# Designs tried in a protein design chat: VHH binders against q9w197. Part 5

Target 1, 300 residues: q9w197
Amino acid sequence: RLRLQDIPALTQDHCRMRDPAEVERIINEFVIGGPERMQIVSDFDYTITKQRTEDGGAVPSSFGIFNACQSLPENFKAETDKLYHKYRPIEIDPHMPIAEKVQYMIEWWTKSGELTSGFPFDQSEIDQIASKYTHALRDRTHEFFADLQRLGIPTLVFSAGLGNSVVSVLRQANVLHPNVKVVSNFLQFRDGLLDGFQQPMIHTFNKNETVLNETSEYYDLVHTRDHIIVMGDSIGDADMASGVPASSHIMKIGFLFDHVEANMKKYMDTFDIVLVDDQTMDVPRTLLSLIEKQHKLNLE

## First folded at step 1 (VHH)

Design B11 (framework vhh_8k46_1)
Fold by ESMFold2-Fast, scan of step 1:
Structure B11 (fold): chain B 300 residues (1-300), chain A 123 residues (1-123)
Amino acid sequence: as target 1 above (300 residues)
Amino acid sequence: AVQLQASGGGFVQPGGSLRLSCAASGFTFSYYDMGWFRQAPGKEREFVSAISGSGGETYYADSVKGRFTISRDNSKNTVYLQMNSLRAEDTATYYCAARSEYLGYTPDEYDYWGQGTQVTVSS
């Protein structure tokens, strides 16, 4: 039986837990269950990528990489900004029911698709820009993905961003292994021109496992995997594994960087582990290491 | 290095006016949307106003609409917040922030931040 006090990565001041006893219980369940019961569900923007670089500079989001492409029409940013102004206040409104907000998200993405249509675009522009940001992955991300591949753990990168950018960054960083699946918004082309985004659109309020096709090959890999590590940098990311059986054991890891004091209570109420200004994969890697160590002992 | 230098804060009486300035360096200013946020003691950082990179779109929190005006001068790499008819509840540290993608209404959407300038409205 593992105790949190004996796991150095989890006893650091920047590693916060509302209920340490519950975290300890989930870790022991993961260790007993082994790699075969594990799956990972992770956000991309500011979760797999850093929230800040070593020099304190900003890291572009997956859409930010796209918006930096030179082939976009001159007024593209201004028109997309106009949509952002109309819909973002609705998205974050604490008083509007979620069901009502969803209708506005559908309108936003439909109009964004119309703006992202009718002109030629070459994926190589995304590749050129993304190549500059492979260094912006959270420290030891290469090792983390190597651990997941070696252990055979399915890893879902689930992003409400732009999947073309996500795939480009992961591929160029050499971490897009066969066990990694990207579910995100992808550009659609028709007759050589952009034609919006592939359906279904992924947004803040539908970013959960229930949108995955239950008849898909991916479902066959994960339907027996009831031990889940969820990783995210925003409150909405905590629900990415919603819709799995109630018998599942889920460890929710939240990366908190901005306005730590103001956001701490909300993050502590939402995530099992809150990592404050931790630009590394050390905590997720430690969990995998504990699982792997016990697994190797069981094989001997 | 990217830097945002906020200035223009101070003490004013209710009904008074102040103009805040934010001087930017280290990036192509006209490509970045600029926002003003404020934080009073014991409260979360809240949105005040934002302006698009071109200056064509401006946005305001309901609490400041009609009293505050945001503007920018891309030739000087500076964004301004003109604050009129100031009230005691406007007392806060005011922060300027830059965003490369879309205008943001929450602090977590902004890439770069200034150190802030204190505004105190009291009689």
Scores: ipSAE 0.000, ipTM 0.211, lowest interface PAE 17.7, mean pLDDT 84

Design B12 (framework vhh_8k46_1)
Fold by ESMFold2-Fast, scan of step 1:
Structure B12 (fold): chain B 300 residues (1-300), chain A 124 residues (1-124)
Amino acid sequence: as target 1 above (300 residues)
Amino acid sequence: AVQLQASGGGFVQPGGSLRLSCAASGFTFSKYAMGWFRQAPGKEREFVSAISSEGGSTYYADSVKGRFTISRDNSKNTVYLQMNSLRAEDTATYYCAAGLYTKYSWEPSEYDYWGQGTQVTVSS
């Protein structure tokens, strides 16, 4: 039986756990179950991409890459900024019921779709800007995706951002392997003009089984995979794999950088492992290495 | 009207100290996170430090950790940046910024209001 004390990556000061005994239990279940029972569900923005570069520079979000495109109308950025300042306070309001917030999210996305319509746009502009940020992936992300491919572990990149940017970054970084699926918001075109976003719209409050049920046929092979690593940088990301059977074992890894002291309690209550200012995939890779080591012993 | 008035810049020798102040008016200061950014001629604006609305969380760029300290006084609607052990590479115009609901404090786009800046020059 593995003990946390014997896993150096999990004993670092920046690796925080509310319940170390529970983390240890889940790791041992993963090791016993092997790669055949595993699946990964990961956010993209500030989870697969770094929250900060080594020099302290900012990393753009998937929508930030789109907003940097030169062919966008002059009013587009100003109008989308107005929507952000109207709806963002509602999105994070701690007193408003989630059901009411969902209506405002639908309104926000509808208005954003209206702004993202009626003009020509070339996908190559996203590719040009995204090419500058392949190095902004968390350290050892290439190795992490290579491990997943080698182990045959289905990997869902589940983003409330812009899928066109997500796919571009992953493809150009050479990590968009056949076992990787992207579920996100994608641009829609009609007669060479932008026509808003493809359905279904993914926002912070439906980034869970409700949306995934609409794509379940694409993931038929994962219905037997009840051991899940969830990765995210936001509290809402912790629920990306909600609705799985009670027999499931889920390891929730949260990347925390901003407002650490104020957010620490909530993140530790929400995620099994909280990684403070850790711009690497070392912890997720360590979990995979433990699973792979036992798997090799079982094949002998 | 919203205003952020940065002050306290000036000329210092390497190893010296300066304290920057940013006085805010026209909004509910206690609800906003505050950040300091700097820009040298010909360079992009870079993150320096940030402090949460309640003052419980502080963030620093690696280049200033251990030398700079950010603080705020919500009763005076003011954020401060204490700069110690100043180096020639700290020479820049320093800007304060206020952001409601900032998630990533180093991201300039998270900030709603910006000050005019105050010049810091470190030379011998």
Scores: ipSAE 0.000, ipTM 0.265, lowest interface PAE 12.9, mean pLDDT 85

Design B13 (framework vhh_surovatamig_d1)
Fold by ESMFold2-Fast, scan of step 1:
Structure B13 (fold): chain B 300 residues (1-300), chain A 123 residues (1-123)
Amino acid sequence: as target 1 above (300 residues)
Amino acid sequence: EVQLVESGGGLVQPGGSLRLSCAASGFTFSNYWMSWVRQAPGKGLEWVATISYDGSEKDYVDSVKGRFTISRDNAKKSLYLQMNSLRAEDTAVYYCAKVSGLYYREDYGMDVRGQGTLVTVSS
């Protein structure tokens, strides 16, 4: 029987829980179930990548990497920046109803697709820029992915960003192991020219089974593994694993950095564990370590 | 009407070589990342290798790195897997797959693939 008070990583001041007894219960279920029942579902932008560097420098989003490519039309960045300044405040507004926000996300995606059409583009430009940001991954991300590979735990990287950039960063960081899957927005081409994004659009508020209803890989993953760690930096990320069986145990880990005081109550209500300005994978790795330790004992 | 037809499998001795081919039709082959996946007897699907639409980026499962080479010919709409230093553990049915864009590695399930080509490494 594990107790939270005996797990140093979970007793730190920056590790916040609304219901510690529930967290303790889920951890013990994970430990009993072992790695064979586990899966990970994680956001990419500001979850696998840091929310801030130690130097205080900005970490680009996956779409930000694309926007830095030099072969894009001369006004592309200016036009996408206009869309960002219009729609980002709506996306993060804690009081606007989700249904209303969804309509604005569709509008943002449609306009972004129109800008991302009618010109040639080469994936190698994304790769060149992404190579500069492999060191912007959350501390001990390489070790985290190595742990998951060793334990045979399927890992779904579920991103509302640009999958072309996500895949490039993960591959160049040498963490895109065979157990890792990327579900995201990918560039579409028609007659050798960009033609917006592949359908369906993935945005902050539809990262759940409704977007993936027709994708067999996701449903195979869900049915075999009912113990889930969900990781994200936004409220919408908490629902990424919806659609799993009612017998499932889900641990939702939220990384909170921006406007901590204003957002704390909402994050505490949404996530089981809230990590405040924690730019490491130490808490997720601790959970894996506890599962692995018990698994090794059971093999004796 | 997407079609993928794998060929080139057979029986080989350990240490031998084979080259698998996949002929694609019904879609613009040059616009898609392509993968090779395999299924060993009594096992699930395992991703083996992926190649970008233009061939500039390649990725492999750790157990085949340095032994297998993925390549493509966009003019012929064909995908290839050159397999060297084959081991008994490489015995499987090999499938080529069009990457959906949503799933980079498709070892849990597959949307579109042909009947596959059997590779047996023994004796």
Scores: ipSAE 0.000, ipTM 0.143, lowest interface PAE 17.5, mean pLDDT 82

Design B14 (framework vhh_7n9e_1)
Fold by ESMFold2-Fast, scan of step 1:
Structure B14 (fold): chain B 300 residues (1-300), chain A 122 residues (1-122)
Amino acid sequence: as target 1 above (300 residues)
Amino acid sequence: DVQLVESGGGLVQAGGSLRLSCAASGFTFSEYAMYWGRQAPGKGREWVSGIYSGGGSTAYASSVKGRFTISRDNAKNTLYLQMNNLKPEDTALYYCAASKLYYGSESWYDYWGQGTQVTVSS
């Protein structure tokens, strides 16, 4: 049996847990189950990418990379900014029912799609900008993805951002291995012109495993994998695996950076492990290391 | 030139065993996830098994779980499928496939083999 006190990465002050006994229990289940029962579900923006650079600078989101493209219409940023100022207060409203918020998210994305239509655009412009941000990935992300590939653990990068940017950053960082699937919002083209986003729309309140196509090859590989590590930087990310059976063992890791004191209680109630200003993959890698160590012993 | 060449198929009686091989060339085999699929006469394609690039994780269709074993030898650029306790229902063309990346698509197969026929008599 593994104890939390014997795992240095989990005893640091920046690693917070509402229920350490539950975390310890889930880790032991993961270790017993081995890599064959594991899958990862991770957000991209500010989860795989850092929430800040070493000097405290900002990291652009996947849509931020797109918005920096010079081929966009002159008023594109101004129009998308108007939508952000209208819908963001609704998105984060703590009192509005989620069902009502969903209608506003659909409205926001419909209008965003209309703005993202009727002009030519080349993916190479996203690639050029994304190339500047491969070093903005959380420290030891390359090693984390290498561990996942070596262990054969399916990894879903599930983003409400722009998949064109997500794929570009991961590919150029050399971490988009065969076990990695990206589910996000992708640009759509018609007759050489942008035509909004491919359906279905992915937003904060519908990020859950049920959007996976159950007839796809990916679903056939993951439906038997009931041990899940979920990684995110926002409260909504905690539900990315909500489509699995309630008896599944899920470890929810939340990266908390801004407004720490105000957000701590909500994050502690939502995630099993809350990492405060931790710009590394060290905790997720530690969990994989424990699983791998036991797996190697079992093969002997 | 990318090639996936299957071999090891044949005629076998119910309860028997066969070992299929898939020889890969023209790409870095160790970077690709590998799959076995099958297509019975007059039916659609059915996924059978998958193995990730490092060989550490495998998955199987419910119809073959416990009877078939997928494995790979990255040094030999070869994928295998050990088929035990074969049933008449396993009669199909068996093909291998390779995938380096899967994102925003229905399928993650980049390359396909032509297949090797397996016939199980009652």
Scores: ipSAE 0.000, ipTM 0.141, lowest interface PAE 12.3, mean pLDDT 83

Design B15 (framework vhh_rezetamig_d1)
Fold by ESMFold2-Fast, scan of step 1:
Structure B15 (fold): chain B 300 residues (1-300), chain A 124 residues (1-124)
Amino acid sequence: as target 1 above (300 residues)
Amino acid sequence: QLQLQESGPGLVKPSETLSLTCTVSGGSISSSDYYWGWIRQPPGKGLEWIGHIYHSGSTYYNPSLENRVTISVDTSKNQFSLKLSSVTAADTAVYYCARELYKGSYLPEYFDYRGQGTLVTVSS
């Protein structure tokens, strides 16, 4: 039986837990179950990518990469900016019921799709911009994805961002292995012109069981794998795997950066492990190494 | 190295206007990738987003504060400023200026750089 006090990566000051005994229990379940029961569900923006770079350079979101493309219409940024400022206050309103907010998210995506239509666009422009940001992945992300591939662990990158940018960054960083699936919003083309986004749309209030249960390919990846590591940098990311059976064991890892003291209680209430200003994959990799070590002993 | 620094009076009388300036160094406010914003933390409470500005002068404010808030930008000085009118004791808080990224649909807004914060006390 593993004890948290004997795992150096989990005893650091920047690694915070509301319930260390529960974290210890889940880790031991993962180790006993082995890699064949494991799956990963991860956000992309500011979870697989860093929240900050050492040199202070920009880390754009997946939509930020798209917005930087030179071939976009002259008014595109201004029009999308108007939509952001109309709908963002609604999205974050703590008093509005979720069901009502969902209707506004549908309006926002519909209008965004209308703006993202009727002009020619080449994916290669996204690829050119994305090539500048492969270095912005969290430290040891390359090794993390290599560990997952070696262990045969399905990895779902589940993003409410732009999948065209997500895929471009992962591919150019050489981490888009066959065990990695991306579920996100993708551009749609019709007759050589942009035609909005492929359906279904993914937003903060449906980044959970509702969208995932509608994806048969995702179900086939997860139905035999009830040991789950969820990774995210925002409170909403914690629910990406909420639709799995109650018998599942889920470890929720949250990357907390900025206004740490004000956000700490909510993040600790939401995630099993909260990593404060940790721009590495070291904790997720440590969990995998513990699983792999026991698995190798069992194969002897 | 990008740095943001708040400046302005630390004491404001009730009914007057709170005025703060943020000076940005090591990067340009004229960047099209970012908004420049203000957030505050009253004693014993969580963070509250006040509003932000784009380098073009386009402003957006928290609906709960919008009738009292004005944010302005001076790209030639690489500065942006906050004015909050008709202050009361409830406006006592540490005020931060911040660079804001659009991550998508998550609360709170993602701030990749912020100032150290400045305490503003509203007292007669």
Scores: ipSAE 0.000, ipTM 0.353, lowest interface PAE 11.1, mean pLDDT 84

Design B16 (framework vhh_8k46_1)
Fold by ESMFold2-Fast, scan of step 1:
Structure B16 (fold): chain B 300 residues (1-300), chain A 125 residues (1-125)
Amino acid sequence: as target 1 above (300 residues)
Amino acid sequence: AVQLQASGGGFVQPGGSLRLSCAASGFTFSSYGMGWFRQAPGKEREFVSAISGSGYSTYYADSVKGRFTISRDNSKNTVYLQMNSLRAEDTATYYCAKTPEGYLWSGYKSDFDYWGQGTQVTVSS
């Protein structure tokens, strides 16, 4: 049986847990179950990418990469910035009921689609810009995805961002291995012009609902593997794997950077492990290494 | 190893029909989107059609909408392109391609990570 006190990555000051005994229990279940029962479900923006760089440079979101493209209309960034400043405070409002927030997310999405329509666009511009941000992945992300590939663990990158940018960054960072699947919002083209985004819309409050209702690919992945590591930077990310049976063992890892004091209670109530200003994949990698070590012993 | 084998091309007169097939191996076929692209002599490669892994979503270039139909048979690891009402301007080498896992096509060839060998379609009198 593994004890938390014997896992250095989990005993650091920046690694916070509401219930350490429950975390220890889940880890031991993962280790006993082995890689074949495992899956990863991860957000992309500020989860696979860093929330900050050491050099103080901004890390663009997947939509931020798109907004930097030269082919966009002159006023595009100004108009999308107006939508962001209107809807982002609503999205993160701790007091507004989620049902009300959903109405505003639909509004935001609809208006964003209208702005992202009626002009030609070349995906190669996203590729060019994304190539500059492969270094903005969390430290040891390359090693993390290599571990997942070696262990044969399906990895779902489930993003409310722009999938065109997500795939471009992952591909150019050389981490888009065959076991990695991206479910996100993708640009749509009609008559050679941009025509908003492919349906269904994925936002912070409907990730699981959207995928499970519209595509069988995510459901097929989650139903056969009941040991899950969920990674996210937002409260809504904690529910990405809610479609699995109640008998499942889920480790929810939350990356907390902004307004730490104000958000700590809610993050600790929501995630099993809260990582404060940790710009690495060290904790997820440590969990995989424990699973791999036991798996190798079992094969002997 | 990923392999994509396109077939079914040939010579047809304007207004004729052809069905192209792309036999796939070396990956879990139903988990990947598939697409058809074509390249005419002296022209760059252009998008024709794409289909999601489940078959739920299909996409068509405007020049072929209403004339071409993409489909797939996941039990046979094969994607098809049914081409009706063929025109001289449809003359090209047709290539099949697969997307990265789980990725939906965005309209560009850079969205596809493996390409098969082509099959020639010639529409002429």
Scores: ipSAE 0.000, ipTM 0.147, lowest interface PAE 14.6, mean pLDDT 82

Design C01 (framework vhh_8k46_1)
Fold by ESMFold2-Fast, scan of step 1:
Structure C01 (fold): chain B 300 residues (1-300), chain A 124 residues (1-124)
Amino acid sequence: as target 1 above (300 residues)
Amino acid sequence: AVQLQASGGGFVQPGGSLRLSCAASGFTFSSYAMGWFRQAPGKEREFVSAISGSGGSTYYADSVKGRFTISRDNSKNTVYLQMNSLRAEDTATYYCAADSSYGRWYDSSEYDYWGQGTQVTVSS
């Protein structure tokens, strides 16, 4: 019953859609199904955080926050950069078979874990650095998470970055509510020393819901929630919900900032809604407001 | 206003050479690492090369190592990519980008500012 032409946030020039009729269909399914059928799956780096600040300043990634910690060994950044130089070209190689790439990703993360081992580290140092970047969350992120909490919508923050930094930023921004779950790479400690990362390791080629065990408590929260909003800033983020039932209705929202002309076709083919240089949560919040409005009417 | 202006692309035969330039304005250039990335139609954006703010460290994708050279002139706020022994596989739009020195030079998501790109076509 709802028409896109009657939803001002979705008719803006920076809001691009390959198939507006399909977007309209999914929105109406979400509105009919209500909050109880909803779940959110979102990337963190440059999706919950801005791709740029208003003055054009830098926003560090979750690993960037960690690498800025002063208590890391003298050569830590240089050694991790050597690994990135070796493995990043393999990660993005269009000719290498995926199975071979996966083995190199395992090798990369194993060696990264070895570098991130054998020294004491105070996690409060991450908090000190992350505190500078709570303002770098997309505009109205606090309101977005408040909407999700009020509606009881489970929210998975799914990141191939460093979960310790992700959790620190969300906690200090006061948006890490009980309905928010973070799945990412977390530091491991043994006998008071860093011991790499906790298992399982999240990398580019396994960033999908199949890494979640079906026996987990998260599955119990979401197994009946077949209406999904997926949010990301890269093409790979569109696959974060690939482990859910085929009966699911998925709205994929992609935040496009860099190389707009060159990337537009790929993003529009991959995401249902492409938001061009939109450093706000206004479109996701609009979808939630439509769902909430109908839900309140149904309770009357 | 932050601006990166990439130029120097064009059409060349296999084995030819091109020099790309990226002129920067609106930020403290010497405080930023600079990178070159490329994207062919229908493919993912690929790291090519990076240079530290001081110019003291340079890095290259294995596919271009020995053929491409990155350099910068901080007095001119410009980064360069000298491309030699070009192959058909080097055909792409080439983008320059600035990184505030947080994270990794090779990860496009770490870069703060991006140029418009310049097209390189290597064909017989």
Scores: ipSAE 0.000, ipTM 0.101, lowest interface PAE 19.1, mean pLDDT 84

Design C02 (framework vhh_8k46_1)
Fold by ESMFold2-Fast, scan of step 1:
Structure C02 (fold): chain B 300 residues (1-300), chain A 122 residues (1-122)
Amino acid sequence: as target 1 above (300 residues)
Amino acid sequence: AVQLQASGGGFVQPGGSLRLSCAASGFTFSDYAMGWFRQAPGKEREFVSAISWSGGSTYYADSVKGRFTISRDNSKNTVYLQMNSLRAEDTATYYCAKGTYSRGYESDYDYWGQGTQVTVSS
C-alpha cells in the first residue's frame, strides 16, 4: 500500500490537500484498478498551458491566439479588448457569487459571437500564431501525453476557450494523439464568412457532463472508466466530470496562481490537490507512473 | 475536541537557544499542517514558521530563517520549534496552530494553542 509521505511530488509545500487521507485512498484505488479504468478530463487554458513563463511573461489564452491573427478587422481587436477588460475581472473575482458571474459570462460570449461574424478568415493564421506557443505548455506536458497514449488512457480536453487554437497548439506540440478528444468552442463558417461559434456555447461555469451529450462517440469510449483525473485552474473545472456514478473515484487537481490568499479555502474545498504556482505536469505524471509501475508488476 | 498544548518557553540571554513543543490531540495529526506564530507586547501577531503534514516541506519568516528550525514527530503528535541565536526582538508569546496548509497567513489556521512566553534579555 502506497503512503502519501513516500511520494516526493505530493510532499512539496506548493502541493496542498484538505484531506490527505482521502487523496492517499484514491491513489491506491487508481493503482489497484490500473490503466483500463482510467480517463483524464482536463481544461486547456492555464491548465495544459502555463499560468506564467519562466521569465514572467504572459501566456495567451486560446482566444488570445485568435486575436493575434493579422487578417482580423482592426475594430475586432479593439472591441474584443474592451470585452476582455470588462469581463475578465468579473470571471476571476474571488468574492463574487458564481450565479452572478454566470450572467456576465453569457453576456461576454454572446457579444464575442456577434463580433466574430460577417467577414472572411484564413484559419491557417491560427496555426502560424500557435506555433510560437508550443513552449508555453506546462513543463513535461509532452511526456504526460506520451504516458497517456502508451497506457491507452482516453483524454478529454474540455475548454471554454477557442477549440481551433487548442487543436492547433496540441497538434503542433505533437501531443494530439488518437486517445485525445477536444471539446470546446469552434468557429462556424457560412458561405465563406465567419458566422460566430458552433453551438452550444461553453463558458467557465457550464463545463459539465450535460454539454458532453453532443459527443456520444466519446461516451461509448469512457462509460466503463470510473477512475478519473480532473485537471483545471478554475472552480468550474472541478465539475467537468460531474454526473458519473457515485461509485467512481475522482482525483481533482487544481492549479492555483492568481489571488492565492483569497482563493485557497475555496480551492481546497473544491479540489483534492491544489498546486500553487506549479508550472509542471509532475503531479499528474507521478500518478500515472504509480499506476504504470503496478500494471507492469501485474503482467509478470 | 481539538487541543494544542505549547510548552518550552522561558527566559534566555541573547545568543541562547530554546526548544518549543506543541502537543496535539483530538484530530489526526498527520493529516494537517502545523504552524508557529508569535505576538510581542503592543504588536500584532506575526508568522514564524510552518510545516506540512508529512514534514517534507517547511516555511520560515525571513526574520528567523537560518536561526529557527521547525520539525514534527507524527508518532508523538508533536510539532517543535528549535530556536537558535536568539535576539531581544524574538521576545514574544509563541502560539502553535493547526492549519489546512503550511503558509504564513492566519486565515489558513482553524485552531490555536494557548501560547508559551519567550523572553530574550540580558
Scores: ipSAE 0.000, ipTM 0.128, lowest interface PAE 18.6, mean pLDDT 84

Design C03 (framework vhh_8k46_1)
Fold by ESMFold2-Fast, scan of step 1:
Structure C03 (fold): chain B 300 residues (1-300), chain A 125 residues (1-125)
Amino acid sequence: as target 1 above (300 residues)
Amino acid sequence: AVQLQASGGGFVQPGGSLRLSCAASGRTFSSYAMGWFRQAPGKEREFVSAISSSGSYTYYADSVKGRFTISRDNSKNTVYLQMNSLRAEDTATYYCAAEPSGSYRYTSESDYDYWGQGTQVTVSS
């Protein structure tokens, strides 16, 4: 039986748990179940990418990479900035009911799609900009994805951002292995011109089972994998694996950086493990190493 | 719409080489990501290789890495698959496919809307 006190990565001050006994229980279930029962569901922006770099450089979101492209119309950034200033306060409003927020998210995405239409665009421009930000991935992300590939663990990168940027960053970082699937918002083209985004729209409040059901091929791959690591940097990310069987064991890891004191209670109520200003994949990798160590012993 | 025509298949001995071509008709070819898939007798169709719309980025199935090379010529609306060090297990009908959105969703059959008729590759002595 593994105890938390014997796992150095989980005893650090920046690693917070509301219920350490429950975390310890889930880890032991993962170790007993082995890699074949495992799957990963992860956000991308500020979860696979860092919330801060060592030199204090800004880390753009997946949409931020797109907005930096030079071939975009001269008023594109100004118009998208207007939408951001209108809808972002609604998105993060702690008092507005989620059902009401969803209506505003649909409105935001519809207007963004209208702005992202009627002009030619080349994916290579996203690739060029994304190449500058492979260093902005959390420390040891390459090793994390290598561990997942070696263990044969399906990994879903589930992002409300721009999938074109997400795939570009992962591919150029050499971590887009066959076991990695990206579900996100992708650009749509018609007659060589941008035509908004492919349906369905993925936003902060619909990253859950209903969107995953539209990817039936992926569901068929993972439906027997009832041991899940969920990773995210926002409260909504905790529900990305909603709708799995009640017998499932889910470890929810939340990366907390902004307004730590104000957000701590909510994050600890929502995630099993809260990582405060931890710009590494060390905790997820530690969980995988424990699973792999026991698996190898069982094969001997 | 885009129409795809695969060609270049044939009979080859183990260790031999073949180059497959996929010719596309239509004006949107340069905005499409392109993929190669294969189906062996009695097996499901599987991913082989893909190339981005610009040609800058390529992806390969583990079984073909180091042996196969994908490339494209947007001026000729054609994608190529250079197949070296061929093995008996490479025997299959090879299909080219186009992803019309210009996205990088290229490792799954369901990501592709347009498919060619296929070209047969037989590796046998």
Scores: ipSAE 0.000, ipTM 0.156, lowest interface PAE 15.5, mean pLDDT 83

